# VH-VL binders against q96il0, part 386

Target 1, 167 residues: q96il0
Amino acid sequence: APERGAERRDTAPSGVSRFCPPRKSCHDWIGPPDKYSNLRPVHFYIPENESPLEQKLRKLRQETQEWNQQFWANQNLTFSKEKEEFIHSRLKTKGLGLRTESGQKATLNAEEMADFYKEFLSKNFQKHMYYNRDWYKRNFAITFFMGKVALERIWNKLKQKQKKRSN
Short names: E, the ipSAE of ESMFold2; O, the ipSAE of OpenDDE; V2, 0.75 times the mean of E and O plus 0.25 times the DockQ between their complexes.

## First folded at step 16 (VH-VL; framework fv_ebrasodebart)

Design M4 (at its last look DockQ between E and O 0.47; V2 from the best seeds 0.66)
Fold by OpenDDE, look of step 16:
Structure M4 (fold): chain C 167 residues (1-167), chain A 120 residues (1-120), chain B 108 residues (1-108)
Amino acid sequence: as target 1 above (167 residues)
Amino acid sequence: QIQLVQSGAEVKKPGASVKVSCKASGYTFTEYYISWVRQAPGQGLEWMGWISAHESYTNYAQKLQGRVTMTTDTSTSTAYMELRSLRSDDTAVYYCARDQSYLPRGHDYWGQGTLVTVSS
Amino acid sequence: QAVLTQPPSVSVSPGQTASITCSGDKLGDRFAYWYQQKPGQSPVLVMYEDSERPSGIPERFSASNSGNTATLTISGTQAMDEADYYCQAWKSSGAYRVFGGGTKLTVL
C-alpha cells in the first residue's frame, strides 16, 4: 500500500495584520483585508465606562473574529497550494513546462480550472458546512448578547431619567 | 459522565514519531473541539493546538507547526495527536482537553495525561 | 509571542485571601481562564470568561480583569487550595491559546 504521504497541512502563519486604528477613535474601525484570510479585521471601540456585559460582548466578538480570520487564512493557503499542485500536475500530464516560451508562468484554460474548482468545492463541502454551522452558532450568541447590552443601556437611561426627575 | 481517556505512556527515540489518542465519551463529540496541551517535567502548561470535529478546523501552536498533526475519528469519538521528529525537549505529559466551539468556556474536561519520554 | 506573566509563587496563611495575577499584552481584549493543577493530576478549570465559575468550584474562588491584568482571588484559603494555578487567554495575534507560566500557591 503506498504510504499516503502525510499531507503537510501547512497552517497559515499567525500573522493576522495588526491593524491599529487612530488612538482617538470613538467608533469601530474596519481595517484593510488581511493578506492571508482576505477578511477585513474590525477593531472594536472600548468605551470609557464599559459595562461588564459590554466587555463580554466585545471579547466574544473579538474571539469570533480571530477564529474566523484563522479559518479563512488556512483555507486560502490550502486552496492556493492545491491549485498550484493541480496546475503543475495537469501541465506535466500535457507534457508542458511550468513556464511558457516567454518565461511566463504556464496556466491552464478556463475549462480545466473549472474542473479544479468543482473538485475543490466538492472535497471541502463538508468542511464548509461545519464551518457555517459554527459560524452561525457564534453569531447567534453574539446577537443574544447584543440584545442584552441594548436592554441594559435602555434600563440605565431610564434610571438616569428617574434620578433627574427626583432631584 | 463526560470523560476523556488517553492512550498509555510512550517511550520514543529522538527523530521518531508518537501518536497519542484521546477517546471522548458522555457528550456529543461533534459539538466540541479537542485541544492538546503538554507539560514538561517541572514546567508549566503549553498549548499545542486544537481540532474541531471532522477536522474542519485546526490550529497549531507556531512552535509546533510542521511537526504536529491533529486528527479526529467521529465514528469512535476519538482525537489523535501525532508529533514527529521528536526531541528530548518533547518529553512531557500530553493532555487532551475539551474545548467549546461556540462559547469561550475554556478547557472544562481533561484527559488523564499521557507521558511521552524521548530518550536516546 | 505575547506571554502571560504570572508570579512564580504566592504564599498565604489559612483563612486569608490569596491573589494571583496574570498580565499580558491586550489581555483586556481577551477572556481569561484559570486552571488549578495539583501534583500528579490533570488541570481543572476553576474560572472561565474572566469571572465565571464552573459547576462544582467553591464560591471562595473569584476572578476579575482590569486593563491587561487578570486576577484570581481565593477568599478564605484552605490547605486543599495549595496547587499550581495557570491563567490562559487567546493570543492577540491569532486564534491561539497561551498559558501563563503558572503560580505555585502555598498555604502556610
Scores: ipSAE 0.783, ipTM 0.913, lowest interface PAE 0.6, mean pLDDT 90
Fold by ESMFold2, look of step 16:
Structure M4 (fold): chain C 167 residues (1-167), chain A 120 residues (1-120), chain B 108 residues (1-108)
Amino acid sequence: as target 1 above (167 residues)
Amino acid sequence: QIQLVQSGAEVKKPGASVKVSCKASGYTFTEYYISWVRQAPGQGLEWMGWISAHESYTNYAQKLQGRVTMTTDTSTSTAYMELRSLRSDDTAVYYCARDQSYLPRGHDYWGQGTLVTVSS
Amino acid sequence: QAVLTQPPSVSVSPGQTASITCSGDKLGDRFAYWYQQKPGQSPVLVMYEDSERPSGIPERFSASNSGNTATLTISGTQAMDEADYYCQAWKSSGAYRVFGGGTKLTVL
């Protein structure tokens, strides 16, 4: 699942702490749900003075978002395909056609559909477990780089403050 | 040392299928993805897709959707790529390459390649 | 569909600096990777994450990625550097990788 991310640059212009120009956003933005994954993408902010480390963090977050969106897009397609196959298979077993006498798409009742959901979850349990492992590994790596960026910003502010006083 | 060893060259007729194997050693197979890349004679590299070692995540290049299937066997640390409905323009060297799921490290180790020739 | 464009060939004299470009729309927003391939051999990763060098790759290899262009730079080019070079990036939508068309580096 994508999360709203925020990459902040609180570098003040000319002694002002955290002003962001009105013409540009200083924050990441969450877009509308993706058609295939149903996840909301983050549109990442690219600051004017992005360091190499900040750039790598942003690219890692973007790549992770796309990795996650593609996984769920694939999973949603598989779910829809297997659901349709299950319904068709059970209708055939009952001696029924794919459409009702009125021409509408034949369906199964809620109790029968519960069998599908149970079978699908059981079949895909290991897939989701390994996906969760990889998702957490990616988030751990992202969090680690966020910490490095935070330390870099502190050190840059300290160096800038010392330069002003010694000058 | 880390090594990816692929199955031998194959000659196939149009309409047939081919399955190439890639046996990994020297690293924890289940911690990485395997990408498949092909190269037609005198041409560049073409990414075909990837698969996680647990088969939990598979992603195919759009032009190959419906014709390619990638699988793994964790008990033998082996990845497989099957290409069906072969055409003459599928003649290529097929490579497997290690890929990392959570860091952007690229394809750091490659198999030796498997030549697949499709001819009548 | 993402397209990465490379010049088909680059020629340099030994000791000179070779520059191989890879162009794609907003490529600088993605990680870029570089591979070296000698005739009859498998590709070898020579740069990753835009500018990082794997262990065992000589320091004369460097790379950058900004705007629409990633560049592989080989300083002090040697005869052993003669090879085909491919860039790679993550496609802008979905989790797909794409290679550039390749550049043949000739050292005369």
Scores: ipSAE 0.654, ipTM 0.848, lowest interface PAE 1.1, mean pLDDT 84
ESMFold2 (binder alone), look of step 16: mean pLDDT 90; pTM 0.935

Design M40 (at its last look DockQ between E and O 0.46; V2 from the best seeds 0.64)
Fold by OpenDDE, look of step 16:
Structure M40 (fold): chain C 167 residues (1-167), chain A 120 residues (1-120), chain B 108 residues (1-108)
Amino acid sequence: as target 1 above (167 residues)
Amino acid sequence: QIQLVQSGAEVKKPGASVKVSCKASGYTFTEYYISWVRQAPGQGLEWMGWISAHESYTNYAQKLQGRVTMTTDTSTSTAYMELRSLRSDDTAVYYCARDQSYLPRGHDYWGQGTLVTVSS
Amino acid sequence: QAVLTQPPSVSVSPGQTASITCSGDKLGDRFAYWYQQKPGQSPVLVMYEDSERPSGIPERFSASNSGNTATLTISGTQAMDEADYYCQAWKSSTYHRVFGGGTKLTVL
């Protein structure tokens, strides 16, 4: 039985660009796209009087963001690797070198690349389905906590108004 | 009842590989991740990595990258952890633990542990 | 690497309150989890999401966070609470799980 070469699942390097927002920001800040995931990180604002529920929401959002960053960084790395392997394999089959006579990297035509994209999507279809499922569940939970925080804020505003009317 | 049942103790030589199994029951296997944690004798807990159902997501500790492979079999609700190129410092009790994919609930259920001894 | 730091040991008399701290860089931005481990046993989750108790964990267990420090509190400590306690949090940028070094709680 041919030893199925342990596919070195090259994990994306852990270097998620730590975007640091300006120190005086009173709002959520969106950073530039991460070089690996291509996702824009969000730096969440921390209010001075953050409630426990607000803190829980913020932490949940942060964790979900990092989960997404890690997933897509790995997926993009896998895509890039498989794409390169596909190109090399096809060029070799055609008897073509990896470089043109002009020294440029040899490329495949759009039709040949369409076959790669179709194959890649087919191969990763199930993976993407499970990702989407988990993504929806996470966002549902976040939305639920957003609702709770909104209600808490309304309630606190009402209590403050009542206290001001009683004095 | 939710249960994680691990394979038995293993004795290996340096340079060998070990594969530990973790059979899950009592819950929907595909809705959770499995984390692996090890503990050397008299030492603390060390997180090794986790895997989602159908291997759609894996995350390994940096120290173990290239040596560890986690897999799942959804038909048997079993997770596997393979550690290659074993060294004496890999001697530990290895635990599988359930982790939730969409809520930060921690490792709420643990296997009984598998002792892996690496000796010359 | 963001290391979670715990005291190596804490001693308490029966009926007194035990407090175990866990400190780490940016721990205030992450959920803390707490595990109890008795000798020869698997770890047991005793606190999750900073301050939530799993079903079956006694009410004498509580947890809080302040800044970059999480604290596990055991009120009315009993002899059965003697164990090793580990904090855990996810690591920013890698989404890894990280354990603290553990704290041995002795009930004197």
Scores: ipSAE 0.731, ipTM 0.889, lowest interface PAE 0.7, mean pLDDT 90
Fold by ESMFold2, look of step 16:
Structure M40 (fold): chain C 167 residues (1-167), chain A 120 residues (1-120), chain B 108 residues (1-108)
Amino acid sequence: as target 1 above (167 residues)
Amino acid sequence: QIQLVQSGAEVKKPGASVKVSCKASGYTFTEYYISWVRQAPGQGLEWMGWISAHESYTNYAQKLQGRVTMTTDTSTSTAYMELRSLRSDDTAVYYCARDQSYLPRGHDYWGQGTLVTVSS
Amino acid sequence: QAVLTQPPSVSVSPGQTASITCSGDKLGDRFAYWYQQKPGQSPVLVMYEDSERPSGIPERFSASNSGNTATLTISGTQAMDEADYYCQAWKSSTYHRVFGGGTKLTVL
C-alpha cells in the first residue's frame, strides 16, 4: 500500500478502506511520520490464512518501505550536516559567531543560502537519479507479485466453484 | 561464471588504515550492491555495510560509522572498503558479497576473504 | 529481529534429520536467509526468501519461517553437511543485515 503524504507514491482507489484501528486491524494502516525520514510507515495487515505468495508480497513491500526510509534518513542527515557546515564556514569567514545575541543559531540571508542549495542539488543529482532507478525496479517487482496474487485468488475461486458443483 | 576476487592478506599496526579491494566478474556490476562482512577469529559473521555500484546508496553499520568508507569503480567493476584508525579487535577475515537491490536474494556470491591482522 | 539467537551446536547421525533454529522477535514478519560455512571457506547461501533454495543446493535442504522462529531442516544428513550455519535477516530500525550467532552442525 502507498503511503499518504510521503514522496510521489500513488493514492488509494476510491471506495477502498485505507484505515483501521491499530493492534487488531483488518487492513493496512498508516503510522505517524518517522522522525528521520519524514515518511509515514505503513503497518501491514497479516491475514490469518495468508498464502506463501501473499506473504512474499507483504514482506517485499515492507522491505521496500524500510529501504526507502533509510535512504531518505541518510539524505536528510547529509543535508542538515552540509547546511550547518556551509553556514559555519561563511560565518567564520565574516568573523561572526554561530549564535545570535539572543542565543538562536545564526543564519545567512536568502542570497547567501542560494549558493548552498545550488551546490547541494548539483552534488546529489546523480545519487537521486540512481535511487529513482532502484525504486522503480522495486515497485515493478511489487506490481508483478500483485498480479501473481490476483491470479492465485482467481484460481482459488474456480477451484471452490468446481467443488460446489460436485457436491 | 560469477566471481568476486579480493586483494591479499594484510598486516597493519594500530592506528593505520587498510583498503581491501573486491573485483567482480561474470555479471553486470552496475545492477547490484556490494556488502562487506567480517569475521573475527573464532567468531561469527558481522555485517559492516553496503554500497550500490553507482555509490548512490551507502549504509554503514553504526559500530563502524566514522571509521569506514566504501567506494566503487564501475570502469573496473571493483568495490573497495577502507577501515581507518585500526584496533587490535579489527583483526578479522573481511568478505565482500554481492547483494541484490530489488529482489530478496541475500548474499548469493562471496569473495574468498581477506585476512587483516592488526598487531603491534 | 534485533537479535537472532541460534543454538551453539546440533549433533545428528548420518541419515537423520537435522533442525537448526533461529529466534528473533517477530522474525516471521521478515525474510530469513541461511548460509553454510565450512572450515576455511567463505559462506555459501543455502536458503533465501524464508524457504527458497538456490540452484545447486540439494533438495534435502528446506527451511521455514513463522512467528518468532525460522528453521533450517536437513533431511538425510550427510557427512558433507557438517559446517557452521548462520541465519540472517534485516533489522528494521536501521535497515542493517543481522546474522545469528551461528550453529555448528556435527555429523557423527
Scores: ipSAE 0.665, ipTM 0.862, lowest interface PAE 1.0, mean pLDDT 84
ESMFold2 (binder alone), look of step 16: mean pLDDT 91; pTM 0.941

Design M5 (at its last look DockQ between E and O 0.44; V2 from the best seeds 0.64)
Fold by ESMFold2, look of step 16:
Structure M5 (fold): chain C 167 residues (1-167), chain A 120 residues (1-120), chain B 108 residues (1-108)
Amino acid sequence: as target 1 above (167 residues)
Amino acid sequence: QIQLVQSGAEVKKPGASVKVSCKASGYTFTEYYISWVRQAPGQGLEWMGWISAHESFTNYAQKLQGRVTMTTDTSTSTAYMELRSLRSDDTAVYYCARDQSYLPRGHDYWGQGTLVTVSS
Amino acid sequence: QAVLTQPPSVSVSPGQTASITCSGDKLGDRFAYWYQQKPGQSPVLVMYEDSERPSGIPERFSASNSGNTATLTISGTQAMDEADYYCQAWKSSTAYRVFGGGTKLTVL
């Protein structure tokens, strides 16, 4: 695939094009793919009595989603730009025009395009390695906050049970 | 102590390019992003974009796309911002600022600023 | 145009409470940040993650963020607090960081 991360198979439900999420949903839901990143955004539920920890967790998840969408949108843009430049430079080296006689964009054969894909993958290997590092760091932070929220909820239930027993 | 030290002021003609440097010290350069922010005289702050220290993630403000290039040199812990096809409305103080890659801690350390003046 | 709207100026007497607002569509769904800039100086981070205060920032600085509005509050305002103040957020409509237009706080 021309960009491994952007073209990985989507596991979310199909048929969400022009989806209009229900107002006042009590659950997170997954929206349609973003046009530029090809990622499906999560639309987070905001409960009426959200605790400070729950709010921080939700915002951290939202910002991580935007961070991820921004990365892949930029990778898709870079891929398209570098592909065009590669084609144009190879056509120029061969003494050919940028357009066919019919006015369509000239392109290269499959062997020549394979050179581009190999070079692009090689140049972007290090970028994807550091992206993965940052992605894992973000997910460790999210997991830590999920643990804190879970403990907060357990403790609140124990306090509520203690109050009811004392009455 | 954490410092971001920027290159000196520049005077440029319209149509030229400028490249501002930002040398970081006092922290592990490769663990953070650098954001670039500019401020026209008497005006507010404008976010220009960010770059990760390994150049693995670069994002530019939409209005500057195609005119700005951000790079880094990890061997010298230095970030660079190049703005091409300069116009008079690009006259501003240009700041670099440290940005977090995985925690939402904001721009916690700033360079001293670099005045770029674009005039004919 | 600017996505985050701030009043151009706010004036308070010394010792009074200053309140600087930052408005944006569903801004309360994002972390808000606040920066102080004194004349001839670089900006300084004074609040992050809506309401967290960095080390070295006086306790009289506080902030909140809910709905469409983030608010920076300075209690017991001092002459040294006179500066320009900027809010910042990662806006959902832009997928990048955005500053508010800035507010000049005058202590008179």
Scores: ipSAE 0.562, ipTM 0.795, lowest interface PAE 1.4, mean pLDDT 83
Fold by OpenDDE, look of step 16:
Structure M5 (fold): chain C 167 residues (1-167), chain A 120 residues (1-120), chain B 108 residues (1-108)
Amino acid sequence: as target 1 above (167 residues)
Amino acid sequence: QIQLVQSGAEVKKPGASVKVSCKASGYTFTEYYISWVRQAPGQGLEWMGWISAHESFTNYAQKLQGRVTMTTDTSTSTAYMELRSLRSDDTAVYYCARDQSYLPRGHDYWGQGTLVTVSS
Amino acid sequence: QAVLTQPPSVSVSPGQTASITCSGDKLGDRFAYWYQQKPGQSPVLVMYEDSERPSGIPERFSASNSGNTATLTISGTQAMDEADYYCQAWKSSTAYRVFGGGTKLTVL
């Protein structure tokens, strides 16, 4: 009985972007695209006197970024897998090998691939809708906290100005 | 009242599969995620993974990848966790827990737990 | 794997302050959560977002973070606070929910 090879569901390896911003940077840094998600990670700057609200915002942004990275890494992996399966299935149906006579990986024509893309998009439409919903909710929360931080900073600046006038 | 009600205790043989259910009530099921957490006897909590209510997003612990499948039924507001190729070290109480999808609120509600015993 | 490290046990006398630490790599970049678990019961969320209390959690529970260490503080510890306490945080890059090893709090 042929040992059905356990399909190692290639979980997207935790591609820790090895991008480390310079230690002395006073700004957010954008890293190169992640190899799995294709999203550019942001390294958030930590102010020396970070307020609790600023810290909360930073952590919320960080978790949202990680959530987003993981979603797209999974989605891209699924896409790649299904694409490969589609190609293999179609080639087999055509009686074609997986390799051309020149030894290159056999590919399907643009029309056949268009069918795959249409099917994939149709199949994943609902998934993308739910993703978008959650993404918008997260960003709304982030925006709200950004507003709060902005107000806090304004208030702190006003207090400092008053203190300087009183001295 | 928000409640997560899990299926009853299971006894399984090594190599078998178990499927635990978690019925949610008292909130809009589709707005939250469900996390699964297990606890071996006398051990700490181990996070297994989470699933979005619409199955649009799943994330499994690396240790359990390939053996665990999480699913949901939105019509019944029920989450399912299937663990395959059971081992003796899979003997644990399994918990479902609600997880906020867009705010970092943690696991604010838990099921009562399901004991899964794997014995020869 | 980014492991959250907790002391295995903490002992405190009634009315005293208990402190439980949770340390982990890059924990300062993530929210910490705390759970209480009594014997034979499901875990209960006692702190979220580093220092926020859920409804129904007594004010004697507080939490803070400093660098890569989160701390749960129970002021005026009571016998009913005897339980296992677990910290949790997101694992960087994977969005995993990682638990600490747990701390048994004994009220002597």
Scores: ipSAE 0.840, ipTM 0.938, lowest interface PAE 0.6, mean pLDDT 91
ESMFold2 (binder alone), look of step 16: mean pLDDT 90; pTM 0.934

Design M6 (at its last look DockQ between E and O 0.42; V2 from the best seeds 0.63)
Fold by OpenDDE, look of step 16:
Structure M6 (fold): chain C 167 residues (1-167), chain A 120 residues (1-120), chain B 108 residues (1-108)
Amino acid sequence: as target 1 above (167 residues)
Amino acid sequence: QIQLVQSGAEVKKPGASVKVSCKASGYTFTEYYISWVRQAPGQGLEWMGWISAHESYTNYAQKLQGRVTMTTDTSTSTAYMELRSLRSDDTAVYYCARDQSYLPRGNDYWGQGTLVTVSS
Amino acid sequence: QAVLTQPPSVSVSPGQTASITCSGDKLGDRFAYWYQQKPGQSPVLVMYEDSERPSGIPERFSASNSGNTATLTISGTQAMDEADYYCQAWKSSTAYRVFGGGTKLTVL
């Protein structure tokens, strides 16, 4: 019995595109879409006098971004795999080869693919619901800390104005 | 009281599979992730992966990709870790640990550990 | 792989301050966590989010994270603090958790 070669499940290569913003940037930078997640990474600006609260917010945003990137990278890999399996199975059922006479990859029609998309969305509905829940909770936390940072900045500006008036 | 209770020690042969369970109690299981960490004898901690409630999100260490599967049963608040194609270097104490999904709180609660011995 | 590097051992006299470092690429951009592990026991979280203490952890435990180095500080070290200490952080771009190699703290 030929040893069925263990199909190396192509693990989404951990290669999030190392988008490096220009060194002199004073703003958050948005990179190109990641090849696996299709999400645009944000490079967060680090101010020279970053407060502990600002640092906490930045780290929380970074962690949430990485969490999100990894989720969609995995989801897109799963989608691509299942799509390919679906196409292959349908072509086989039709008695069609995986390649056309012209050597192109055989494809299914739009109606057949619509069935795949419907099935995939139905199958992953619960998964996406829980993802969305967690995503909203994380963003709520981020927004809360953004509010705290905003208040801190206002307070620091007021203190500086008072000190300038007293001198 | 928050508690993670793991299954008992396992002895396996090379090439076999092991499935370790982790029963959670004292908190809302569906609001947290479970991380799995292993520790070979006399070695440091190695992160294996984590899983969200309802298996909506899984992340496995690259070294273990293809050999590890993490699952959850929300009805029993139990997480499972299956490791396949066991090797002698898989001999370790395996820990489950609670991991917060929304705030970076680390692994704040740990199971007691499960010794898995892989011997010929 | 972004490896977190810890000294293999640190020795301190009772009542003195112990410092355990954890170094990694861009560690300052991530939260650091610290775990204490005593022989034959499960790890215990002693510090989270760089400098926060869980309930039940003594005030003598403190931590900081700056640049590429996180530091766990134990002031007034006691014999009961003898343990292995591990740092942990998220690996950039993969959302993996990575542990340091661990540091054995000996109280002499």
Scores: ipSAE 0.822, ipTM 0.930, lowest interface PAE 0.6, mean pLDDT 91
Fold by ESMFold2, look of step 16:
Structure M6 (fold): chain C 167 residues (1-167), chain A 120 residues (1-120), chain B 108 residues (1-108)
Amino acid sequence: as target 1 above (167 residues)
Amino acid sequence: QIQLVQSGAEVKKPGASVKVSCKASGYTFTEYYISWVRQAPGQGLEWMGWISAHESYTNYAQKLQGRVTMTTDTSTSTAYMELRSLRSDDTAVYYCARDQSYLPRGNDYWGQGTLVTVSS
Amino acid sequence: QAVLTQPPSVSVSPGQTASITCSGDKLGDRFAYWYQQKPGQSPVLVMYEDSERPSGIPERFSASNSGNTATLTISGTQAMDEADYYCQAWKSSTAYRVFGGGTKLTVL
């Protein structure tokens, strides 16, 4: 019914999508902000009957997420530092001060700032290429452990099926 | 035969900088990270930070943030650690150690260590 | 900050089982690693991924990690096992590695 759709739109949790940063780690763990979809498909709790292999997979996922967050935290700091240095350098080239007459931080227009963004991306291309390579290697390792867990679970089901037939 | 060979011992005055080198051989340098670990006389191991071979990922211990810089030279398979504004409590043996970039293998190969003495 | 706590010393008789603990908040949620360091030598990795043993490390070395405690166990302890032992783990609040304070194992 159309009223069910309206109730979901009106009552959907408003804060879930707002609290997720646009970083890849958050995008991978939280679905798109679709108001009709399940916003929380993943739980943090340790599974019951977790095998040693399942424990290693969980720990690898957690470390990979933190490794990724640390990379982007460092990139945010570098971006901010280089942005300020770029603005400072361009203001000096123009013979301008670091502050406006009102005491506010001097800035550059949008076209000039676009030059910074292009230069930053070009300068950091190799760094991001090798980061992406390492990210995919980590993803492959996680997928490999997921496959081992799947095989372990299949093997356990086969043993359970044989036991039931013998009883 | 995997080896990490470090530069020789150094004596420095307070306020100076030191740069320790770590030359890797016997493996593909660009597939691994290098961790730096130090050990003051009579003390335990202290993790300083790590760096990927292409310098795409670097993380330093919070205590050393702002004083340490780690770099690499892939053409010579060499990692470097520079510690600035040296103090007497920076006297230690400094180790480089190989670290895996995508598997949790720990520090499986270590350099021989470099004694850095900071004295007036 | 972010300290892994180890006993300063452990003593055992030859042939007995030595147990070296490493305590840290939620340590069992992280991979733990163990290193052996003999006097004048570089550290040597003896356990990784909580319980895995590198090639060349005797099978009498084993380890576990759960809750707040990782444990290195050396069964049939020999005089050559006398060394300092350090645990290491990834510290989530700082996203970097930390070492424990070290434990001197003495075989009497």
Scores: ipSAE 0.577, ipTM 0.809, lowest interface PAE 1.3, mean pLDDT 81
ESMFold2 (binder alone), look of step 16: mean pLDDT 90; pTM 0.933

